# VH-VL binders against q9y8t7, part 30

Target 1, 261 residues: q9y8t7
Amino acid sequence: MRDSFLQKAIASAKDRTSLLEEIAGNCSPKPGRPSLSSSIREWVYRVGGAVIAEYKRCSPSAGAISTLDPVSYVQATRDASAAYSVLTEPNWFCGSIELIPYFARYKPVLAKDFIVSETQIRIAACMGASAALLIMEALTPRELQELAAAASRYGVEVLVETPDASHAVEASRLAPGSIIGVNSRDLKTLRVDYEAMLREVSKAREQLPGEVILVAESGIDSPDKALKAFKAGAQAILVGTAFMKNPQLREKILAELLQIP

## First folded at step 5 (VH-VL; framework fv_zagotenemab)

Design y42
Fold by ESMFold2-Fast, scan of step 5:
Structure y42 (fold): chain C 261 residues (1-261), chain A 121 residues (1-121), chain B 112 residues (1-112)
Amino acid sequence: as target 1 above (261 residues)
Amino acid sequence: EVQLVQSGAEVKKPGESLKISCKGSGYSFTSYWIEWVRQMPGKGLEWMGEIDPSDSYTKYEKNFKGQVTISADKSISTAYLQWSSLKASDTAMYYCARGTYWDSGYAFDIWGQGTLVTVSS
Amino acid sequence: EIVLTQSPGTLSLSPGERATLSCRSSQSLVHSDSNTYLHWYQQKPGQAPRLLIYKVSNRDSGIPDRFSGSGSGTDFTLTISRLEPEDFAVYYCMQGTHYPLTFGGGTKVEIK
């Protein structure tokens, strides 16, 4: 029987927890972290949408992404981004918790990992992260509630990643006050379904209270796709690999974003 | 060796139900996806959807979702494609194929022989 | 959805000649893992399709070396260096990068 990528990632995260618990010691969340939701709302107010720019060094193929170093990446994206999504998953994405403090100097940081433990959230906050990713498909409803409560105790905002509108609504109910993401990437097959994501974003916007921030994730590799995501009802988009590989795409998305009514 | 064997040809009237099968042999059935592909008379290939037999997770092309049901019974290494109410427009050759996982290219490396479904009044 | 356009629709050739078949996608087929999931299938009259080439240029097990694939991004080619009688068939490209999975319209390679 072959495990899905998601199952392997969850198992790895659970194994990493014990080492992380030992190395974390008695660290406390860093004070003065900027709010992810406040930054998104400010960008929406000013220009009609927000970009969460993802710094990701490699993918599950274990191949390095053609990428800029963190300093060059910040220089290229700082003026166009409301926040940074920083991979801390080490085995498939070449992430590191040590990247968080650097990005946190400039923008709110979303710690991106397969989070299965309170310890992962605490350490991200110690390093300066403003928010943590919780993947609904990786967690039971009880686990989601418990991790969201833990995040709240540490002053960490939550972005709950969901596959569709019905899960988005349930996630908002289970973790009130969280930012809600709809992901076009199928976590079991790793294939992108951009059109389905747009339909589900539109449905989720209709059903969620207006104050809930909705994020469209994955599959946004052109300015046209970014505009369609905003028109579907997303207040923010999360842009990863395309942002790392294509400096011209970064510039064009910023230009389109500034033109949104 | 590795083989997918599909059920025999069907001749049906509009409104009738139908369930066709695809049986895998010679490999670990739960280690691969089963893909369903339609070919209308004289036309090309259309992907309908897929199933992971290990947990019955399904994915459909939008025009087939709600029109057909894909299922699998891993205890007998068999996948199914089912209609609750057939239409004349369902007349086609239906293929099942073995889908490889992401680490093996997402290719359809083994195909069934096809099941011809004819729906006429 | 990703549209795959195959050309020509029909290619009339004699045994021993080279066949060059084109497949163009409406969008890039490069996956986030940097692989390109573009595959080629052969279908002979009355038979199920057969995998020839996967991930642009890799021959499936048992496929003769006269078959080769090339291309990148949105423009892909299947080449049959020297047609054998058994190669007269319809050839389809398929992309596995994006949902829904899609096939090209096919190129029929027929005897002249």
Scores: ipSAE 0.317, ipTM 0.730, lowest interface PAE 4.8, mean pLDDT 88

Design y43
Fold by ESMFold2-Fast, scan of step 5:
Structure y43 (fold): chain C 261 residues (1-261), chain A 122 residues (1-122), chain B 112 residues (1-112)
Amino acid sequence: as target 1 above (261 residues)
Amino acid sequence: EVQLVQSGAEVKKPGESLKISCKGSGYSFTSYWIEWVRQMPGKGLEWMGEIDPSDSYTKYEKNFKGQVTISADKSISTAYLQWSSLKASDTAMYYCARGTYWDTGSYAFDIWGQGTLVTVSS
Amino acid sequence: EIVLTQSPGTLSLSPGERATLSCRSSQSLVHDDSNTYLHWYQQKPGQAPRLLIYKVSNRDSGIPDRFSGSGSGTDFTLTISRLEPEDFAVYYCMQGTHYPYTFGGGTKVEIK
């Protein structure tokens, strides 16, 4: 039997808990962190959609991605981005909690990791993160509720990542006030199903209250795909590798956003 | 030796049900995906869907979802493709193949069954 | 869905000649993990397909050196340097980067 990638990532995150508790110590959330949801709503109001730009240095199976250093990445993306998603998972994504302070200077930061403990949320907030990712498929309903409550105590917003509309609705019920993501990436195979995501985003938009921010995740590597995600009902998109590898894509996505009333 | 052995040819009438099988041997059945591929007479290959036998997680190409059911019984190292009601347009050769996991970096179909010919005619 | 276009549809050659087969993708096949999941399969009459090349350029176990794959992004090539009688078959490319997995329409390599 083989463990799925998600199962291995969760086990690793749990094993990192003691080290993270030691590193976090008595730290308290950094004051003055900008709101992720407010930034998204502002961008939607101004141009019809928002981009969460992901800084990711490597991936699970191939190692290093051709990337810019953080300074160059911010210079290339800040004018088109509502927020930064920053990987803090070290084993598969070459992430680091220490990256957060730099990106937080410019935009709200979403701490992206396999979050299984409130210590991960607290240390992210101490470093300057405005929001934390909670993966619906990685958590029981009780764990999701407890981690969302912990985030609230630290003044950290939550983006709950879901695989489909049914889970999106349930996530919104279990963690009221959260930003809801629909991920086109199958966490078991790491393959992207962009068309399925569009169908699920559309279904989720119909069922969720209008004030709930919906984010389309993964598989958006062209302006056409970005536009279709917004038209399906997403207020924001999360874009990773395409931004790192194709600086022209950054400019074209901004141009598409400016065409939305 | 690593093998996928499929059930024999079938001749059916429209509206009938059918379940064909794909049995793995010579490897850990739950360590690989099983892929289903259709080839209509004189035509190319079409991916239908896949299953992870370890937990029966399935993924379908959208045009086959609701038309067929993919399942597996890991206790006997066998995967299945099933129709509740066959149509003449289901006439084709059906292949199962072994798909690799994410950590191999391949997702290639490295071992194939011999195929099951399904003929649906009135 | 990702469309793979193979050309030519039919290639008529004699044993000993070089065969060059093209596969073009409607979208980039580079995965977020930086791998390109473009594979080539051979199907002889009355037989199941057989894996030849995986991830653009890697020969599967037991595949002769005369088979080679190349390409990047959206443009891929399968080359058979010197055709043997056993190589006359239909060749399919397939992508495993995006769901649904898709195959090209095939290139038939036949005796002239």
Scores: ipSAE 0.407, ipTM 0.772, lowest interface PAE 3.7, mean pLDDT 88

Design y44
Fold by ESMFold2-Fast, scan of step 5:
Structure y44 (fold): chain C 261 residues (1-261), chain A 123 residues (1-123), chain B 112 residues (1-112)
Amino acid sequence: as target 1 above (261 residues)
Amino acid sequence: EVQLVQSGAEVKKPGESLKISCKGSGYSFTSYWIEWVRQMPGKGLEWMGEIDPSDSYTKYEKNFKGQVTISADKSISTAYLQWSSLKASDTAMYYCARGTYWDLSPKYAFDIWGQGTLVTVSS
Amino acid sequence: EIVLTQSPGTLSLSPGERATLSCRSSQSLVHDDENTYLHWYQQKPGQAPRLLIYKVSNRDSGIPDRFSGSGSGTDFTLTISRLEPEDFAVYYCMQGTHYPLTFGGGTKVEIK
């Protein structure tokens, strides 16, 4: 017998809540955090699209990946990034809430974790995060609404990750004002379905109000794939550490964006 | 030992229904995905889709979605491939294979294969 | 979908010779975990396929050391250093990085 990766990650996150309370106590959200959505809109206005650069040290399928230290990563990526997505999940992604303050000095930070409690959102905000990830597949509709409301009370923006257009529309309804992500990665096998994601991004863009920011997640390993995601209707793309540390990829994505009328 | 055993060869007419099986033994059936692969006479291998037997979650290659149904009964460690109405173009060898699981089969490769079920559809 | 192109379609060789089989991908097979999920299978007449090599270069359990895999990104090679009589078969590459999973068209290694 086995649990899915997602089920194990959720159970781990619930167990971490007590430790997180001890670490941060009754901390208050850090004032003056820059807006993730504003940064994305500014990049879209200037160059036609935004890149959220993800800092990830490990993955469940591979363990440790080849990654730069935070200082070197920021130095390499800050000029091409509208925001940083920082993994705070410690068991499979080697994340830490302690990474947030460093990245927040330079760009808005999306705290990326399996968020199941208000405590995770509050502590991310205390460390300087501007936004928190909510995974639609990990939450019931009621849990999504309650966590989005909690984020709002802490002045934290929400990016709701969804697997397809119908869930994207539902997520936008359940958590108004949220940034909406369409993820090409299957959470059971961890394989990528980039073509399906493009179709779902296009469908979601058609159905969502124009002011809703749409993010394409996973599977963007080339400038051509980045361009196609933007053309499909995404305002931002989320690009992992393994791809973002490649200077050729970073430089070509910017060059491709500048070619869009 | 670890084994996948498929049902026997079938000879059918166009329009008939068919359900073939793939039974796992020697391992935890719900801990691995089951993959379905088609091989038309004299041709190569084509991935059709997969199923997680623990909750019957399925994925299909687009050309097979709506043409065939993949299912599983975990109580008897058996996966199924089913047609509601066969066509002559469904004539092929059908293989099941053991698929990935993120921490038990990190190869993302098909390490155990069934012997195959030959399906012949002709008038 | 990712297209895997295998070449040549047929290799006619004698026992003892080296076989070199190519598999080229229409796009990168590198996962964001930095692994490349490109695998090789052997199929003998009347038999189911058998896994030979997984993740580019790793021999599966029980596979003789005359079989080796190499490559990166989009260009991959299966090498059989000294063909044995039992090695005459069809060889398929497959990618597991992206949905849908796809196989190459196969290379038949036949006796000259």
Scores: ipSAE 0.633, ipTM 0.855, lowest interface PAE 2.2, mean pLDDT 89

Design z1
Fold by ESMFold2-Fast, scan of step 5:
Structure z1 (fold): chain C 261 residues (1-261), chain A 123 residues (1-123), chain B 112 residues (1-112)
Amino acid sequence: as target 1 above (261 residues)
Amino acid sequence: EVQLVQSGAEVKKPGESLKISCKGSGYSFTSYWIEWVRQMPGKGLEWMGEIDPSDSYTKYEKNFKGQVTISADKSISTAYLQWSSLKASDTAMYYCARGTYWDLSPKYAFDIWGQGTLVTVSS
Amino acid sequence: EIVLTQSPGTLSLSPGERATLSCRSSQSLVHDDENTYLHWYQQKPGQAPRLLIYKVSNRDSGIPDRFSGSGSGTDFTLTISRLEPEDFAVYYCMQGTEYPLTFGGGTKVEIK
């Protein structure tokens, strides 16, 4: 039998936990980390929406991505971004926990990885991360609750990534106070279902309490797609490689947001 | 020889049920997704959906969701396309094709096709 | 959904001539992994489609070198440098960049 990509990523993450302990030892969460949710709410208040800019050096299907180095990326994106999503998964995304401190100087950092242990959350916080990604499809309900509780103890916010509105509602119930993401990227084929994501974001928005921050993830590579995601009810969007490569995309998204108020 | 062999032509009446098959041979059946494509008489190709035979995970194009069921039995290397109640508008040639497995197929394209199953639905 | 528009609808040519087929997408087909999942298929009368070109420009196994693909972003071309009798068929482009997977309407290459 063959394991899915998700199963392989989970197994890898479990194996990496002991290495992370060895690297970081008995570190404590870095004090003074800015709030991800507060930054998103401030951007929504000021311009009608927020962008979480993702720094990703590799992907499973392409290998190395032609992109900017961290310094150049921050210089290009910091004025347009509410936060940075920083990949720390090393095997498929060429991520590193060592990237977090640099990005954390400028904006709240979401540590993006297949998080399966309390240790991963603690170490991300030690490096300066404000929030950690929990993938609902990678966790049992109990595991989600326990990891969200652990994050709370370390002062780390949680973004729970879900595939649809039904899971978004349950994730909000299991992890109260969390930011909720809808990501219609198929974890088996890595293809994005943008239209399904819009439908599910819209459904989730009508079902979730108004104070819950909703994030649309994957497939946002144009100003029109960004605008549609915000109109569907997302307060923030997560934008990866297309945002990194296209300065016009960054500028046009901001211009369109400023016209909504 | 890598091949997909589909079941034979079907002639049905509206309201009848139907299940057509697509059998893979010459490769690891669970390592590749199976795609279903419809071609109405004199028209082009339409993607209907796909299945991962290793765990029967399915993905549908929205207009086919609820109208057809895609399934697979990995023990006999066979995928299925099923209707509970056929309509005259279901008259078409149906193809299965071998899709991708994201880490095993660098093409991400439909590289092997079945010969097609003609389904005719008339009163 | 991504709409693929193929042109011309019909291309009437003689054996030995060059065929140029266009496929335009309603949005960029560049995936965030930097691959462009645009593929070309050939369908002869009474037969199943056959993969010709995958990811813009890569010939599938056994496909003659007279077939070539090119393009980027939203504009793609299939070229047959010197038509052989067996090349008269309908050609479809397809995108695999996002769901749902979609095909173009096809270009029929027929004998003049």
Scores: ipSAE 0.539, ipTM 0.805, lowest interface PAE 2.3, mean pLDDT 88

Design z2
Fold by ESMFold2-Fast, scan of step 5:
Structure z2 (fold): chain C 261 residues (1-261), chain A 123 residues (1-123), chain B 112 residues (1-112)
Amino acid sequence: as target 1 above (261 residues)
Amino acid sequence: EVQLVQSGAEVKKPGESLKISCKGSGYSFTDYWIEWVRQMPGKGLEWMGEIDPSDSYTKYEKNFKGQVTISADKSISTAYLQWSSLKASDTAMYYCARGTYWDLSPEYAFDIWGQGTLVTVSS
Amino acid sequence: EIVLTQSPGTLSLSPGERATLSCRSSQSLVHDDSNTYLHWYQQKPGQAPRLLIYKVSNRDSGIPDRFSGSGSGTDFTLTISRLEPEDFAVYYCMQGTHYPYTFGGGTKVEIK
């Protein structure tokens, strides 16, 4: 077969969206949602970097990453996290939109899914999400622009995930005001290229306006890797599997960060 | 029978161009990545890069990016490794190998290898 | 990025003896899917490498049971329980967890 993982994930998301449209009714975005970008900027001001802690129970190719429940995860990560990234994709990541309200009680929530419809954004906002993920490689430029505009109508911030600096610059142009992510994970092979990500983060930082928040994603499993990502120019890092297996890693990253004047 | 067959040995001078091939048979060529691995004389194995023949998407190891071009022609089940200008330091055995596909062969191991193409670059 | 260190560089043994080959990774090879993508290859003189063991401990088809792999995280071992004449070769470990894919420097198993 020729379908990539990304193609299958997109097809699944379209099918799920049809069901969500039926059950969503006329729900309205939950009022009082905290800003993801504001939280990141506050952490950057205070300690020099922000951590978006990702709650992810499993990933593609089967197998649970961790049996850690949401309550235990929040207790272990809340003090040192600027935000939570919550997987709502159910088939490969064992996610659920029902997780959003719990995490939203504590920190801004990024709804992480293969978003192909404004309905997914609206429902995430109804559940309490502050931001939604848009994957550059999953969308045409027009689709990206339209979904970013839809997010704005719902008061939802956007994190656009890109594979490199060139796409990061284009994404910022197509979706002004968005948080920009550089993901070291190849969506075709699901392998991480951490060093390439550092180079691309550095190049993106040089080209993007200073006020654009840059996030480094995937492959960060140690304090040293986190510090290198911040040093390359990222204001925030998004950490999933490493925190699911070792939540105390966050305290170590914060401790290292506080050592840098 | 699944196999990868590579083109024959090449003897070239510095500055010359070269394109070597790797032809797959016995399986659906577009369902697997093709990997390229270099072995310098008396040295170990080095991964150079890979290609998805279905759309010609490529990934390179940093030291080979810009030094070589990996391509594929899925209509004839053949992948290629190409140099625009060879250097003496390109002297090596070059192997192609069958890589992974995220759901068909998720081991991320190279299970079928070509016999190798010896490239000698000297004046 | 990931450095795989194989030891010893050369292992001089006689047929019938046990061979133990080490491969150490500079960082954990556990993927987000909880699998460990460490593989072992055998290269005989004048031949292409061939896959022996994939994902730490799984023998590829046709590989004799005298070959076994073990390990976790950053420390991996290939064991040949009783060397046969055809087993004298160079053995490479490789990781497929992160880009770029990397190989160890190899361990040459030679006749004493």
Scores: ipSAE 0.574, ipTM 0.821, lowest interface PAE 2.3, mean pLDDT 89

Design z3
Fold by ESMFold2-Fast, scan of step 5:
Structure z3 (fold): chain C 261 residues (1-261), chain A 123 residues (1-123), chain B 112 residues (1-112)
Amino acid sequence: as target 1 above (261 residues)
Amino acid sequence: EVQLVQSGAEVKKPGESLKISCKGSGYSFTSYWIEWVRQMPGKGLEWMGEIDPSDSYTKYEKNFKGQVTISADKSISTAYLQWSSLKASDTAMYYCARGTYWDLSPKYAFDIWGQGTLVTVSS
Amino acid sequence: EIVLTQSPGTLSLSPGERATLSCRSSRSLVHDDGNTYLHWYQQKPGQAPRLLIYKVSNRDSGIPDRFSGSGSGTDFTLTISRLEPEDFAVYYCMQGTHWPLTFGGGTKVEIK
C-alpha cells in the first residue's frame, strides 16, 4: 500500500549499486584489515564488554545530528572503542564510503548501509572496512546467504541485524560465523523498546552457541542501560547519536566500561 | 475535514462488557495509527496502546495488556476499545487520537483527537 | 519506562504575564535518528487535548506564536510569552522516543 522506510532505503540502495558498478572498476580489498570479532573478543576478555562507536552525521527525520568532524570524534572515542561503525548511506544518513579510510587507521570499521549487492561489500573492503552490516528484514534468506558468502570471499566479516531472538537464531544458521545484532526498534514507528531488546538479547544468548558474538544496537543512552545490555548477554553495544550529541554520556559510558572487573 | 468521532457516554455496572468506537473521516484511515489515551477523573493523561489499522498490529502499555482489547475495522474506518468485564477503576474519559508515521509526517505526535467517551462504572 | 516530571503543578498568573512550564525526563529523549520526540499538549476544561508543539520546538498548524518550546536531552520548557484568557488550561508534555509512550503529570495554568 505504502512503502516503509526500509523499502525506500532498499530501492535507493539498488539504484546506488548500479552507479557503483559503473564507476567501481575492479578494486581489490585492502590488505591487513583488523578483525572486528577479534577486537570485540579482546575487549570482552579485558573489561567485560565492547563498544562499537557509530559516526553518523545525519538521519532521515532530523537532518544534521551534530557538527562533530571525524577527527574530533576519533579523539573523543578511540581509547575506549573496540570498533567504529561508519555510515555509508548518503541520502538519509549523509554517509560516504570515503569516510572509511580515516576511521580504519584506528580501529576495525563496520560499513553501515542498506547492503543489497556484492558491489557494496567489495567497495567497502577496498576502502578498508573489516565488516559489513546485513539487515535481515531487508533480505530474503537466499540473499542473506549469498551476500554473506560474498563477504567471506572478500575477507569481510558480517554483522547480521535482527529484530528478535528467533530471527537471531535463524540468521546465525543461515550465515555461520557472523556477528549477530539485536535491534528491537519498531520499524513502523521507529520507537525504541529497550526492555524488549533486553529480553530478546537474553533469549538469543541462551539459544546461540557461546562463541557467537551478540551486539545490542539501540536504546543505549546511559551507563546503566549499557551495563544491563552486557548483563543480558551482549558482548558489544553499538552507540551512535548519544556519543555525537552528549559528550558527558560518552565519558560516563566509556569510564564505567573500563572499570568492569 | 480531518476528524475522529467517538461513541457516546456509557454508564455500566462492574462485570459488564463494553465496546467503544472511534471513527476517522477526511483522511486515509489505514495510513495512520490510532492511539488510545485514558484520563481518570481529575487526573492526567495515560497512554494505553495503539493500532495500525492497515494490518491490525497492536501495541499495549503493559498495565493495559489483558485488561482491554484494541481492534479496528478498516472497511468502515473505525477503531475500537473493549472490555470483557468492567471494574469501577475503569471509570474515566477515553480519548482516541491519530498517531503519525515518520514517513507521512515527521511529527510523531498526536495531531488529531476525538472528543472523548466518558465511561462510568458504578454499582 | 520514562518518567516525565512537570513543574510547577500549578501556575497562578494574570493575563498579560509570561508563563514558563518545565518538563524533565528521567532519561535522554534523543532518538538514535537524531530527533527528540518531546511534545506539548493543551487541554481546556471539558475539551480533548490539542497538540501545541511537536519535537521540542515546532509549533503545530494554527498555534499562535506566543507559544514556544525549547530544551534538549532531559530538560524541556514551554513558554507562553503573553498569556491570553484562552490560555488558562492544563498543559502536558509527552515523549515518543521510548516505548511505552508517556505523559507528564501536567501543569495547570490558572488565573490569579
Scores: ipSAE 0.083, ipTM 0.642, lowest interface PAE 5.5, mean pLDDT 87

Design z4
Fold by ESMFold2-Fast, scan of step 5:
Structure z4 (fold): chain C 261 residues (1-261), chain A 122 residues (1-122), chain B 112 residues (1-112)
Amino acid sequence: as target 1 above (261 residues)
Amino acid sequence: EVQLVQSGAEVKKPGESLKISCKGSGYSFTSYWIEWVRQMPGKGLEWMGEIDPSDSYTKYEKNFKGQVTISADKSISTAYLQWSSLKASDTAMYYCARDFYSTGPLEYFQHWGQGTLVTVSS
Amino acid sequence: EIVLTQSPGTLSLSPGERATLSCRSSQSLVHDDSNTYLHWYQQKPGQAPRLLIYKVSNRDSGIPDRFSGSGSGTDFTLTISRLEPEDFAVYYCMQGTHYPLTFGGGTKVEIK
């Protein structure tokens, strides 16, 4: 079954909300969290692009991707990363909200999960997250608007993940001020469609206001693919599995960026 | 047993329309994606696109998008490949195939139709 | 798009000999789930392709153990340990990791 994963992930996230409330109670967002958008803009100004490095220990069908611990990962990626994307989904990605405070010491943290409740956003902020992922395909338009508004109340920035330019434009309208992501991974089949993502990033860049940050996601496992994503109009790229397997890839991506005049 | 049965050979002239079929039997039709593969005479295999029969979601290889339409009618367990205007370069054997059923994220083409030979000549 | 290069284009052998077929990918075929979605198909004249090997090294149901697949990353091999008369056919590799799905150009195994 190709389409059951997203529905299972959503159902699991709804069930986890009660456990999160029990663990974190009435916690308040941690003060002094750095801005994700500001960090991306600084890297774009300095070198022409930003890298969001994702710490992801496992995936839905493979189990462990890498046994690299958070300390070693940060040491290998910190100098070239604008931000960290930290998986908090425990069942398929081996994530934990407890990882957020460590990464937040070094860079802005994007809490990456199937977010379906404002409780997930509040607790991520309590742990030190600067931003939260909202998946366009997992939410109704009303749910997206309500969760974006909740994020704003907690001082949490939003990255809305979309499959194409049309949804990117709609997401920007529904959640003004959000960072917009275009994901090369087809959520029905989980196959990577890197070339389609480049086309959709280019279309989205033409249609979105110039100040909207555009992020290319998934399928970037080489410096050449990173460069093509930036040339297509993305200000940032989100890199997961490739960095977990080869953290030094970030140095090669940075070197390629510096060749662009 | 699982079977994919394709429509018979077609001989057409350039500019004519055509719709060929792939009928699944022996399994739950909406639980498996249908793939379309072209083989030009004496040449290799080319993936054209795929369809999820449960909601008619499609993916195309870029060179076939706009040239053909992939569709499915789940009420009769049949997938279709359609041309509005055939060209001589469309002369080929066309195969449908079904992915192996799995709860995992990716599949492979375990079952194939027998093929439909389409000949386009003046 | 991912380009799969198969070599040799034609392999002329006698029954009983070992056949080694190569498939090289322009990019890594390792998926985020750590599986490699590289598959092998056999096509006999006038017939539809038949799945032989899926995910690099797994034999499909009913495929004789003389067929084996190996490889990693971008370099893959299909081996037929002892050619039988029915094994003379065209063999294709295919990748399912990236869109669009792509096939190699094929290797024809013909009788000497």
Scores: ipSAE 0.371, ipTM 0.734, lowest interface PAE 3.6, mean pLDDT 87

